# VH-VL binders against o60147, part 9

Target 1, 175 residues: o60147
Amino acid sequence: MLEKNKYLYIFRHIQTNQVLLSQGNVLKKTALFQLPYPLQKPVAPNGMRPAKLRKDHWVPLLKVEFPNESMFQSVFMQLLNYRKYRSVQPLTSDLLKLPIPVRRRKIMRQEVPNTIADLADILNKEKFPENSVRLQLSDKSDSEYADWPPSVQIDSEEIKLSRGFREKTTVDEAR
Key: E = the ipSAE of ESMFold2; O = the ipSAE of OpenDDE; V2 = 0.75 times the mean of E and O plus 0.25 times the DockQ between their complexes.

## First folded at step 11 (VH-VL; framework fv_lerdelimumab)

Design o4 (at its last look DockQ between E and O 0.11; V2 from the best seeds 0.00; counts 0 for: pae O 2.9 > 2, placed apart)
Fold by OpenDDE, look of step 11:
Structure o4 (fold): chain C 175 residues (1-175), chain A 118 residues (1-118), chain B 109 residues (1-109)
Amino acid sequence: as target 1 above (175 residues)
Amino acid sequence: EVQLVESGGGVVQPGRSLRLSCAASGFTFSYYAMHWVRQAPGKGLEWVAVISFDGSNKYYADSVKGRFTISRDNSKNTLYLQMDSLRAEDTAVYYCAKGEHDYYFDYWGQGTLVTVSS
Amino acid sequence: SSELTQDPAVSVALGQTVRITCQGDSLRSFSASWYQQKPGQAPVLVIYGKNNRPSGIPDRFSGSSSGNTASLTITGAQAEDEADYYCNSRDSYGNHLWVFGGGTKLTVL
């Protein structure tokens, strides 16, 4: 719906810390296409794209409210591009020295902070009005990992969404 | 050197379909969103469509929504535009353009002419 | 969709300075980019962001912005600068996502 088109939700996987972007508070199956494709060269190990979306394995990381859909779309696409660029970069010498399982864990741990940093960088480069973008985090301390422009207003309340899902409504409870 | 080469243009009747291609080289194609921009004869530039680096996201101008389909094959470094239900007002030179950070178009092809006439 | 407006035509004497301005609500939220197009040729990016020039673009080209406006300035216009110039930005509305100005024809006298 039109009202939902201005909301960016970022989810992280509870085990792998992989990150998915969502337009709206419910993950779609197509969100899995954001994960490395086996035919492409990723930094992450091959096979990191699950065959099926397990919504209960994804928890909300942050919610961003934009003034309109165009701003959302701009930031959304830029985030995807930043992630892709990073995913195809050569592994650092430090990572190459690590056993594969350890390397995987280390790379996965970087996805959340990198995504937050990317978001901040993108927003710093935009010309959005002051306090026009509202950011709500699952952990408020995560906001400290980046410098946010004046266009961003950090919400004092933490996000309370359930794993991979919107908050249950009366209609949902009746199902 | 970055190169974008469009092909597939021609003369078609209204209601017909046409598929354009854009062959990309000189850069990592799969890094970037790609765009189609068109220009009617003697007129200005009009944005048509965009596709994300991995093809997972597509957006269209209202003027072509439901009729045009943008796609890409990263293994072939090729961008496509399937144009269905063509109209006279679709007559234009169609450019493929490389998106840079979703802000601007840093490289353009030379364009391919599509003429829709009865 | 949002609209970007440009003067349809401007002229400048050889060696003089000219400013082409683009105006629209989208420019309050998004950075502008500028494209030069000569007859029978594809557009070429000349300025993006606040004041960034791609490789190969002469330093006589510069960009600026204020409020809902963006401007392309050519300091010391050359004969080869005669062309159509288009501004571009993201669209404030969800219909086009990107929007071009109507273009400005620059004549070098």
Scores: ipSAE 0.070, ipTM 0.708, lowest interface PAE 2.9, mean pLDDT 87
Fold by ESMFold2, look of step 11:
Structure o4 (fold): chain C 175 residues (1-175), chain A 118 residues (1-118), chain B 109 residues (1-109)
Amino acid sequence: as target 1 above (175 residues)
Amino acid sequence: EVQLVESGGGVVQPGRSLRLSCAASGFTFSYYAMHWVRQAPGKGLEWVAVISFDGSNKYYADSVKGRFTISRDNSKNTLYLQMDSLRAEDTAVYYCAKGEHDYYFDYWGQGTLVTVSS
Amino acid sequence: SSELTQDPAVSVALGQTVRITCQGDSLRSFSASWYQQKPGQAPVLVIYGKNNRPSGIPDRFSGSSSGNTASLTITGAQAEDEADYYCNSRDSYGNHLWVFGGGTKLTVL
């Protein structure tokens, strides 16, 4: 029997600030398919897909608890599609004036605020009950990238873990 | 004037392959996403695939995923569609379409007919 | 749903006003674009981003939206407006990314 997931987990890369979306509190290797491959000639402005998932390079950005699995699945699929749309956008004038390495870094640095804004946009357009969606951030000031609907309750406590979404205990280490 | 000219259509047996080309002119090709859209005879429009401006991202409709490959050569201002394992339901006019910032298709080619029959 | 639904046919008397509708859940999230297709020809963009007209499209064409519904309105319909009309939107929920409505055949009487 499989457990019904109602949690969305979002990770940030410690160096590039690229973002990965996850159904679980630990990233699977297949999450890397959310990132573009680099081109042989020019480096893609949307970032680079590493050959291997280095779990020590990805830290918590935020976690969302939905009322049920169906709402989670709807929002998760919409977020993945928003990322795909952004990945095929034409170049803007501000990006065109940047050298390629600077442009690449700027695009990757925008993934955090863009993902948070996209999440809020989706939640504002869905009709979820008041306070039915719990949002917890690693840095609470990141909530300022968007306006949140009444359906969202932002947890007063930040995610305190430095790696992953799982808490380590001394009992587990002693074993 | 923006122009898109498709070529490479024809009659082909099921299970075989065909490669479509789209020659672009009148705009900076390397700045824009490009799409393929098809229309079966007497039917409506169906989006097929998109490729990002630099080719780093490619996405496909479920009906063609794993069989079709979109690609581009920005040095030749040309978009391609490699169609493998063709089926009767792939019979359609294939249009090349230019993507825009607001995610619409502002320019279309005249299309090239692909007929898959035994 | 990911589907965009259009009535298959609509008629208008010459010089009168007609409205073509498009319904779908993705229209809550994304604006529709509208394409005119005459027999034997490629589609032509007539409306994008709610109510923007490309250069060369007559001002009798306009767009609007409410909830899950987008509409294309032609005021003072002309004989040359006889065509198939397709709405298109990004797909919030599915793998097709861009979805078209089934098309509406406009007949000018």
Scores: ipSAE 0.697, ipTM 0.873, lowest interface PAE 1.1, mean pLDDT 86
ESMFold2 (binder alone), look of step 11: mean pLDDT 92; pTM 0.947

Design o5 (at its last look DockQ between E and O 0.60; V2 from the best seeds 0.00; counts 0 for: grease 19.2 > 18.9)
Fold by OpenDDE, look of step 11:
Structure o5 (fold): chain C 175 residues (1-175), chain A 118 residues (1-118), chain B 109 residues (1-109)
Amino acid sequence: as target 1 above (175 residues)
Amino acid sequence: EVQLVESGGGVVQPGRSLRLSCAASGFTFSYYAMHWVRQAPGKGLEWVAVISYDGSNKYYADSVKGRFTISRDNSKNTLYLQMDSLRAEDTAVYYCAKGEYSAYFDYWGQGTLVTVSS
Amino acid sequence: SSELTQDPAVSVALGQTVRITCQGDSLRSFSASWYQQKPGQAPVLVIYGKNNRPSGIPDRFSGSSSGNTASLTITGAQAEDEADYYCNSWDSYGNHLYVFGGGTKLTVL
């Protein structure tokens, strides 16, 4: 199980483009705690945090392989803090001009590029060894959202994971 | 002119509850995150809690997590801090502060003193 | 959690220049803000971001950063500058989120 601890998987919601971070290729229920809890009890897409995790609503965005668990944990925690940081910033003037539902949708659409940018920024500052971090994207064009440091090797192959899950194995099909 | 005015401080016994209020004026309250920061007598500044502009996100310092609740009423331009299970170490001047980008506080209230003693 | 460290006390002669430094890993990722606090008063923001001064703050106050450090510089210290100064930043690694330095007491001689 130690092998799992060096892999960061990032999922996006198929409708809202909200982002969840995962240690491992299967989303856990606790991942929902990453999302803001609305004052009212709504469900996605109208709400921010759904009551239950629907794994089939989440698709892989990217996979990051770190040299070890320590590096993974460092980057994982920093990503969470970056997200929290954004969540408590003032709204831009452009957002303030929009109706609340439209505003929320626009903010959620920014989560994917923001998360990618955050990851790049964190990795640039950490200055890991050259080609020590392997990045695999579901869409290679998403790599253009940021400048990556020499520590990052971008995989030419795109992610082929199932929604919310790892790739199906023979064992999984037998269950 | 931006004004922040705290109220609700006083002397309470350990284990009791107290609710602080902060009345805001001079800016669009609903556009900004608001914070509570405290300062124990003769000590430095300690961040306590933050609430986003619409109340959808709340975060707390570990020292108060599970005991304090930050909230706001944007229709009244008021910030609140519900303090439960108070401890002696919670004794401090409590400031409300207006949040801005890049994690800074551009305006502070005058503070309200909370004393927890048996 | 990330910590910000400051010297507890510094002194400067009237009219001279003094630099107060804040150090911490969070400063590698996030800008520092600086607050002046006089006895019995609330803190006042004096510098934020990349050397930004709020309205009403004298131009003798300036900010800089390098690596994991941030500095507040007072060029031509005045008697009224005697106060406690606190740095603040976002916690990049821990759960405290907002972190203050321990404060620096500035004495003007």
Scores: ipSAE 0.734, ipTM 0.886, lowest interface PAE 0.7, mean pLDDT 91
Fold by ESMFold2, look of step 12:
Structure o5 (fold): chain C 175 residues (1-175), chain A 118 residues (1-118), chain B 109 residues (1-109)
Amino acid sequence: as target 1 above (175 residues)
Amino acid sequence: EVQLVESGGGVVQPGRSLRLSCAASGFTFSYYAMHWVRQAPGKGLEWVAVISYDGSNKYYADSVKGRFTISRDNSKNTLYLQMDSLRAEDTAVYYCAKGEYSAYFDYWGQGTLVTVSS
Amino acid sequence: SSELTQDPAVSVALGQTVRITCQGDSLRSFSASWYQQKPGQAPVLVIYGKNNRPSGIPDRFSGSSSGNTASLTITGAQAEDEADYYCNSWDSYGNHLYVFGGGTKLTVL
């Protein structure tokens, strides 16, 4: 590869609120491997890995700019591993009390707050330099799912959902 | 009393396949992730694979990716490990282990020996 | 990086206290669990989480951690404690998800 990536992009599903992590500002089909493996049935349950990526179903949740590619790769791998860890935990007593359809939906809806909390946990423990990590959210109230370290500078401007992660100045940069 | 009983081990030639089973009892099998852990003769423990409580998430050690497949049948309280393209380095006792919080395995089977030799 | 490092062997006099250590980057974030294995037997969980002992494990076994290091302490070692001891943790840094230390052979003299 000619370019080194230092940006983390996180998407959420418009219906299920599941989360996908991405190295690019547009999802690739390989991101679907982050979703649960389809069960052996003619029709996969809601929230399982689909055969096709529907990019119009995934909207920006947040993006993170790191100082360099090495820091990005460390956090990206850790965050993927945190999500794997959560996916293999036993069912909790609170989840067991819920009717099965409600339980399934609650598990999927936990992905947004859990991913944000996990990101902050990683950043708090990695001890990055002060103000070295820029965080931008689509909904700034989502920052309330976690306590952020001094290394994180939260952008006051929200990501505009109509543009996805694309910046207005990308065309102007080529001039 | 939690019990995990492995079966299906044996002697096979390199390149061949073997399927291990683990029969579980004494707990609600469908609530827990299940693991395979192996130990080569005279060596330490090596984590091999995990499967989520409903079978929808599966993860493998790099040493077995693409060759081994973990699966479960919650209606039979049974965990499986399909081992394809076996190598001499796969020779080990294979343990079935029940997963709990905080990355620990509270119950283990007694293991089944897999020997891959010419 | 993603390894858990243990000394291969340690000895303790009968009735004395011994510590078995386990070191790795993931231990800064996640608790180690500890397993005892006697020859020809399956591993047995002896310590998990925040210094918890499963039912049937003597109170002479305890766990602790500091920084990237976890320790298993056996106070008043007995002959039956002679075994291999493995630490294990979730590995947030590596490709293996769960990682074991190389094991420590405890000899009770």
Scores: ipSAE 0.698, ipTM 0.846, lowest interface PAE 1.1, mean pLDDT 86
ESMFold2, look of step 11: ipSAE 0.606; ipTM 0.811
ESMFold2 (binder alone), look of step 11: mean pLDDT 90; pTM 0.932
ESMFold2 (binder alone), look of step 12: mean pLDDT 90; pTM 0.935
OpenDDE, look of step 12: ipSAE 0.315; ipTM 0.770

Design o6 (at its last look DockQ between E and O 0.07; V2 from the best seeds 0.00; counts 0 for: pae O 9.8 > 2, placed apart)
Fold by OpenDDE, look of step 11:
Structure o6 (fold): chain C 175 residues (1-175), chain A 117 residues (1-117), chain B 109 residues (1-109)
Amino acid sequence: as target 1 above (175 residues)
Amino acid sequence: EVQLVESGGGVVQPGRSLRLSCAASGFTFSYYAMHWVRQAPGKGLEWVAVISYDGSNKYYADSVKGRFTISRDNSKNTLYLQMDSLRAEDTAVYYCAKDEGYYLDYWGQGTLVTVSS
Amino acid sequence: SSELTQDPAVSVALGQTVRITCQGDSLRSFSASWYQQKPGQAPVLVIYGKNNRPSGIPDRFSGSSSGNTASLTITGAQAEDEADYYCNSRDSYGNHLWVFGGGTKLTVL
């Protein structure tokens, strides 16, 4: 497997805390298709998908290194499916009590902890070797959102956050 | 409810081409990878190809690589399989299936492709 | 390419318990899924992951895994359970392949 294909970057939007998945440290234009589109059924709240990708509005939330591309792809696809599943679920009573604009913002901001929890759940159901998956977080405290299986080792070094920042590695530069 | 309906199967001669379609409904098509799986008469299941949710990534079984092309039109909720240079061993019922990362949760009823001289 | 191996045929008496096992190196890394296929019908997902049943699948179906093996167990086999059963998993060949077992024909006696 090619090393360039074994890194998962999860980005968060600086303002909305929406989440995008990326194979590599640079977001593709098509990444926005990960977000709900109002014309799709069930209909997502209007404005959840930006019209254009502003790369400078997204910063790394976490970086995951997998042993190989196959494992990366499996987790990547499952994360998308988990997000979809969540988006089509009925709204909770708590959310229904909120005005629509507030509701939209709350739903979007929940994507960070939800995505972390999803990742942990996916990794827990897989049978990856011990300490074979390396997880680096922008904020170490975010690791507390979920219990991690033995296959995951959490890096002591955090991703440095700044506007427009993308962590560059030799592998990422080669892509 | 989720529905997958394959079409385009038929009888063709070796070396010819055929295009299969799979119409999807009951779920957000553009959020999921889609697969083709085939089954020769009296034989087991064989994975053929997968396409990512946005069509940006495609992967094929070695047995069909270079001959088959998987594609999708998310605006039409349709999956396609272009089969070129068909061989007798390509004779099978072809199923489209919905992806759930590591398993396939929904299958169509399949469409029969027969390659014979 | 990696393979998943199944016994080609097994039998079970009505009301008894049967276990169908799948073995392969891919199962060390990826979770298995199981599909039931009756003659002239499309495959139906019956078990996935550690022990998850889709809606509509009877609770007599269960899944387990250990090492490089995965198993489908039917506790209290019914006549309608007679079918072919296929295991499946992702595989690491560089092409993001999915691999199926050869299938097991279950006969209910």
Scores: ipSAE 0.006, ipTM 0.567, lowest interface PAE 9.8, mean pLDDT 85
Fold by ESMFold2, look of step 11:
Structure o6 (fold): chain C 175 residues (1-175), chain A 117 residues (1-117), chain B 109 residues (1-109)
Amino acid sequence: as target 1 above (175 residues)
Amino acid sequence: EVQLVESGGGVVQPGRSLRLSCAASGFTFSYYAMHWVRQAPGKGLEWVAVISYDGSNKYYADSVKGRFTISRDNSKNTLYLQMDSLRAEDTAVYYCAKDEGYYLDYWGQGTLVTVSS
Amino acid sequence: SSELTQDPAVSVALGQTVRITCQGDSLRSFSASWYQQKPGQAPVLVIYGKNNRPSGIPDRFSGSSSGNTASLTITGAQAEDEADYYCNSRDSYGNHLWVFGGGTKLTVL
């Protein structure tokens, strides 16, 4: 009997600050399809899709526990859609003045705060029970990118793992 | 004055292909995402596709995914829609539209595509 | 996935006020935009965001929203306002990304 997933895992690239969303606590290679398709050649980390998934380049950003799998799926799909809208959004006058490589780098630097703000926007507009959504961050100050609804309880402990999300204790970690 | 002029429409048989063009002028084309929206005769508006300002991101309505390809050539200020495996249900006037803050502020006059035996 | 529902037709007496309504779950997340289309013509943006009017659109056109409902209001309707009106929104919940309502035919009596 398969267990229903109720966890959202979000990763950040250590150099570009690009963001990947995951249903599991370890990134799969297919997560790279969330990033823009390279037009001519892969040019990472400058806003293009890397040729391969380097797990040592992606670190935990945050983890969200939902009350059930249905709520997880709804938020996951909405967050993916928010990212699609941002990928086609009109540029500001200041960004349009910049050379393309500089402009792309500035846009990538916004992915972390933008993703956190979008998550909070979705949660504020959905009617989840009070304290039913548990949020854990790698850096607690990142919660300041958004105002969180009463449904969200921010975990007092930061994620301490540098390479992924793990349960607090496993046989491997005990050794 | 912003102008969008579609071309390439016509009468074709099912299963054939057409390529639509949209010539843009009066604004900096490379700054804006562009859309295709269609309207079957006597029916409402249906969103078809969007392409980001630099062409790096493309998204499609489920009804055309895998058959239609949106593209742009910013050096020619031109938006394209390659329509393959055309079906009778694709019969419509096709509009190109300029995206301004997620709203379509300027539209072309449209080009008619008729898919019929 | 979110559908936008509009009444297919609405009538207004010349000079009177009319509201055209658009309902859908994505309107809780995203503002509607409104497009006017006269027979044989391309759509024209008349309202975007909460209540922004593009240059050249008469001030008798206004927009509002509450919950999952957006409304287009025409105060002092003119004969030239007779047209089809479409709401449009981004889709929070599905793969359509941009969704149009079915349209409302406004008849000015």
Scores: ipSAE 0.670, ipTM 0.856, lowest interface PAE 1.1, mean pLDDT 86
ESMFold2 (binder alone), look of step 11: mean pLDDT 92; pTM 0.948

## First folded at step 12 (VH-VL; framework fv_lerdelimumab)

Design q1 (at its last look DockQ between E and O 0.68; V2 from the best seeds 0.62)
Fold by ESMFold2, look of step 12:
Structure q1 (fold): chain C 175 residues (1-175), chain A 118 residues (1-118), chain B 109 residues (1-109)
Amino acid sequence: as target 1 above (175 residues)
Amino acid sequence: EVQLVESGGGVVQPGRSLRLSCAASGFTFSYYAMHWVRQAPGKGLEWVAVISYDGSNKYYADSVKGRFTISRDNSKNTLYLQMDSLRAEDTAVYYCAKGEESAYFDYWGQGTLVTVSS
Amino acid sequence: SSELTQDPAVSVALGQTVRITCQGDSLRSFSASWYQQKPGQAPVLVIYGKNNRPSGIPDRFSGSSSGNTASLTITGAQAEDEADYYCNSWDSYGNHLYVFGGGTKLTVL
């Protein structure tokens, strides 16, 4: 059996800059479980898990192409676990000086650089073959959040799709 | 000065429920993630669950997922573990532990014994 | 593999040096922490972040790491050091977010 390419899609929320990981170029409702659970409060907190997926609120951040399922699964699982690790960190001194709503926004705004740095950390520590992993970004300057290993080939072309647009179908990937 | 005190352990039949509490003092409880870790008699340590500082993120070991619920009340400086559908293999001393930066447990309670037996 | 592996038992003579090891893939990404547990007592953190010692832990306890292996070293072992020692790490590779090693029983002769 020939191995097929596998893709990791990472989305960014247009307002909060929160990040969602996906195996598909269209988010599924189950991706919302990656977001924090709504707290018991009189007003719904910004950035908490909504009841409904608003696909128009989530835009492409980056796409990673792996040559096989094994490499994809290793990186995907690790990246999910890095995100869980960050979600259980204590409040830092610089955050403690902020009002709670402002503190929340500051934490959420770090998700993009943190996710990119974590992805690079994983790829640097995994000893994948040179040029075996293709990275494509919606904003190429985001690559500056990390140092990339020789295994990563950064695509010269940015992702040109705008909010909510599907870029490819699974039929085309199978061919 | 940091103190964690578990309570609510006891003997219970399989299939029943039990609720553990952990009273925290000596630190600002609402700044830290909190954990449950258990130890079966004569056995090693097993991580059970974690809850983020504000309660918005919760994660469980596979062995307890769907049966146990971690929660916290930051106004009462109290951590909870609701244990449903208890099984014999849940018999253990249950510790609450304070999470710290870099994911280590800097302070532990003295534990509360849960025995699941007919 | 996401497991942390420790030798089940080790012995040391009074005043001698002993090393307890912990091995696992997650240690490439996350530092081990080490916990001492005496019979009937709660675990106590003795080493974190590779080589940091909490306040009140004797300076004879030290940590080190290389690759997938972390070590706890006790120099000049004392009778009170007889205990079980557990390593622990965040699990970057598996479904268990925190993993403990199986523990090492240290006997002081």
Scores: ipSAE 0.731, ipTM 0.858, lowest interface PAE 0.9, mean pLDDT 87
Fold by OpenDDE, look of step 12:
Structure q1 (fold): chain C 175 residues (1-175), chain A 118 residues (1-118), chain B 109 residues (1-109)
Amino acid sequence: as target 1 above (175 residues)
Amino acid sequence: EVQLVESGGGVVQPGRSLRLSCAASGFTFSYYAMHWVRQAPGKGLEWVAVISYDGSNKYYADSVKGRFTISRDNSKNTLYLQMDSLRAEDTAVYYCAKGEESAYFDYWGQGTLVTVSS
Amino acid sequence: SSELTQDPAVSVALGQTVRITCQGDSLRSFSASWYQQKPGQAPVLVIYGKNNRPSGIPDRFSGSSSGNTASLTITGAQAEDEADYYCNSWDSYGNHLYVFGGGTKLTVL
């Protein structure tokens, strides 16, 4: 249980590139509350909250192992707030120049790199001990979206998960 | 010239509702997040709520969450604040403010006074 | 929730320099904005970012930051600078995305 609490999983939607944060390797229904809900029954497209969590529509983007739960909680909360803050900022001039459909698509595509950049920024500011945070990515190229502090050790092995399936963890082995 | 004009303030009893409006002009309203900030008499500034440029995202201070609803009509260049279940501590001048990057407000309205009293 | 703290009141002689300081954990990571408010008026943005002044704000106003603090400096205080000053920043830890300091009343002597 303690080991589970120190792991951050970030999932992306396979179609919309929306991002969900999870304390475990299995998404909970409550994770959908991370997405905006402007209408009574919104649809996932256009950055809205889907009515139901379809686990098969989400794939792991990265996994972060923290030294303890406290560090996890701190980073987790900050990530949520970074997303909130970003979601209410004015659009950049570059985005405003684009037609609305193109603009929407571009904004959605930016969620993944923005989240990675946010994580790196948060970790840079936290000043955790060297090599105390282990980062594993589904795609190593995603690490290029940000400069990582010395506290982060990037795993050479990529996350190998099938769509809609979680990886086996030490906790699973103990069962 | 950027103009923000609040309206809808008045005197109400606790538990009642009130709806504030903010008419915006002088800028492309639909491009910017908008905020409500309030100031109790003789007190400091308190951030109340924010709404994104397209209304898709809304966030509130804990003190008003569940009671207040921020909304906007971009076709009318108008920001709204629906205040339900009003309390005495909600008594304040309510300002609408234009949002900018890095968490600052570059333009403010003159405010509208809301008084909640028995 | 992160809070920003300010001295309730400071004074400065006419033509002298005064610094108003804001302190909070959020300031370690994010810049502050400063607002001037005169009696019966709405707040006015005077400084934002590292050291940016909006149009119409005199160059005697400047901003700085260090550690968990941000400061507004008025170099050569004028009588019209007498007002309340509020700092603001983004809160990355709490539920209040935007947070104001308690305000500082500046008296020009």
Scores: ipSAE 0.482, ipTM 0.829, lowest interface PAE 1.4, mean pLDDT 89
ESMFold2 (binder alone), look of step 12: mean pLDDT 91; pTM 0.936

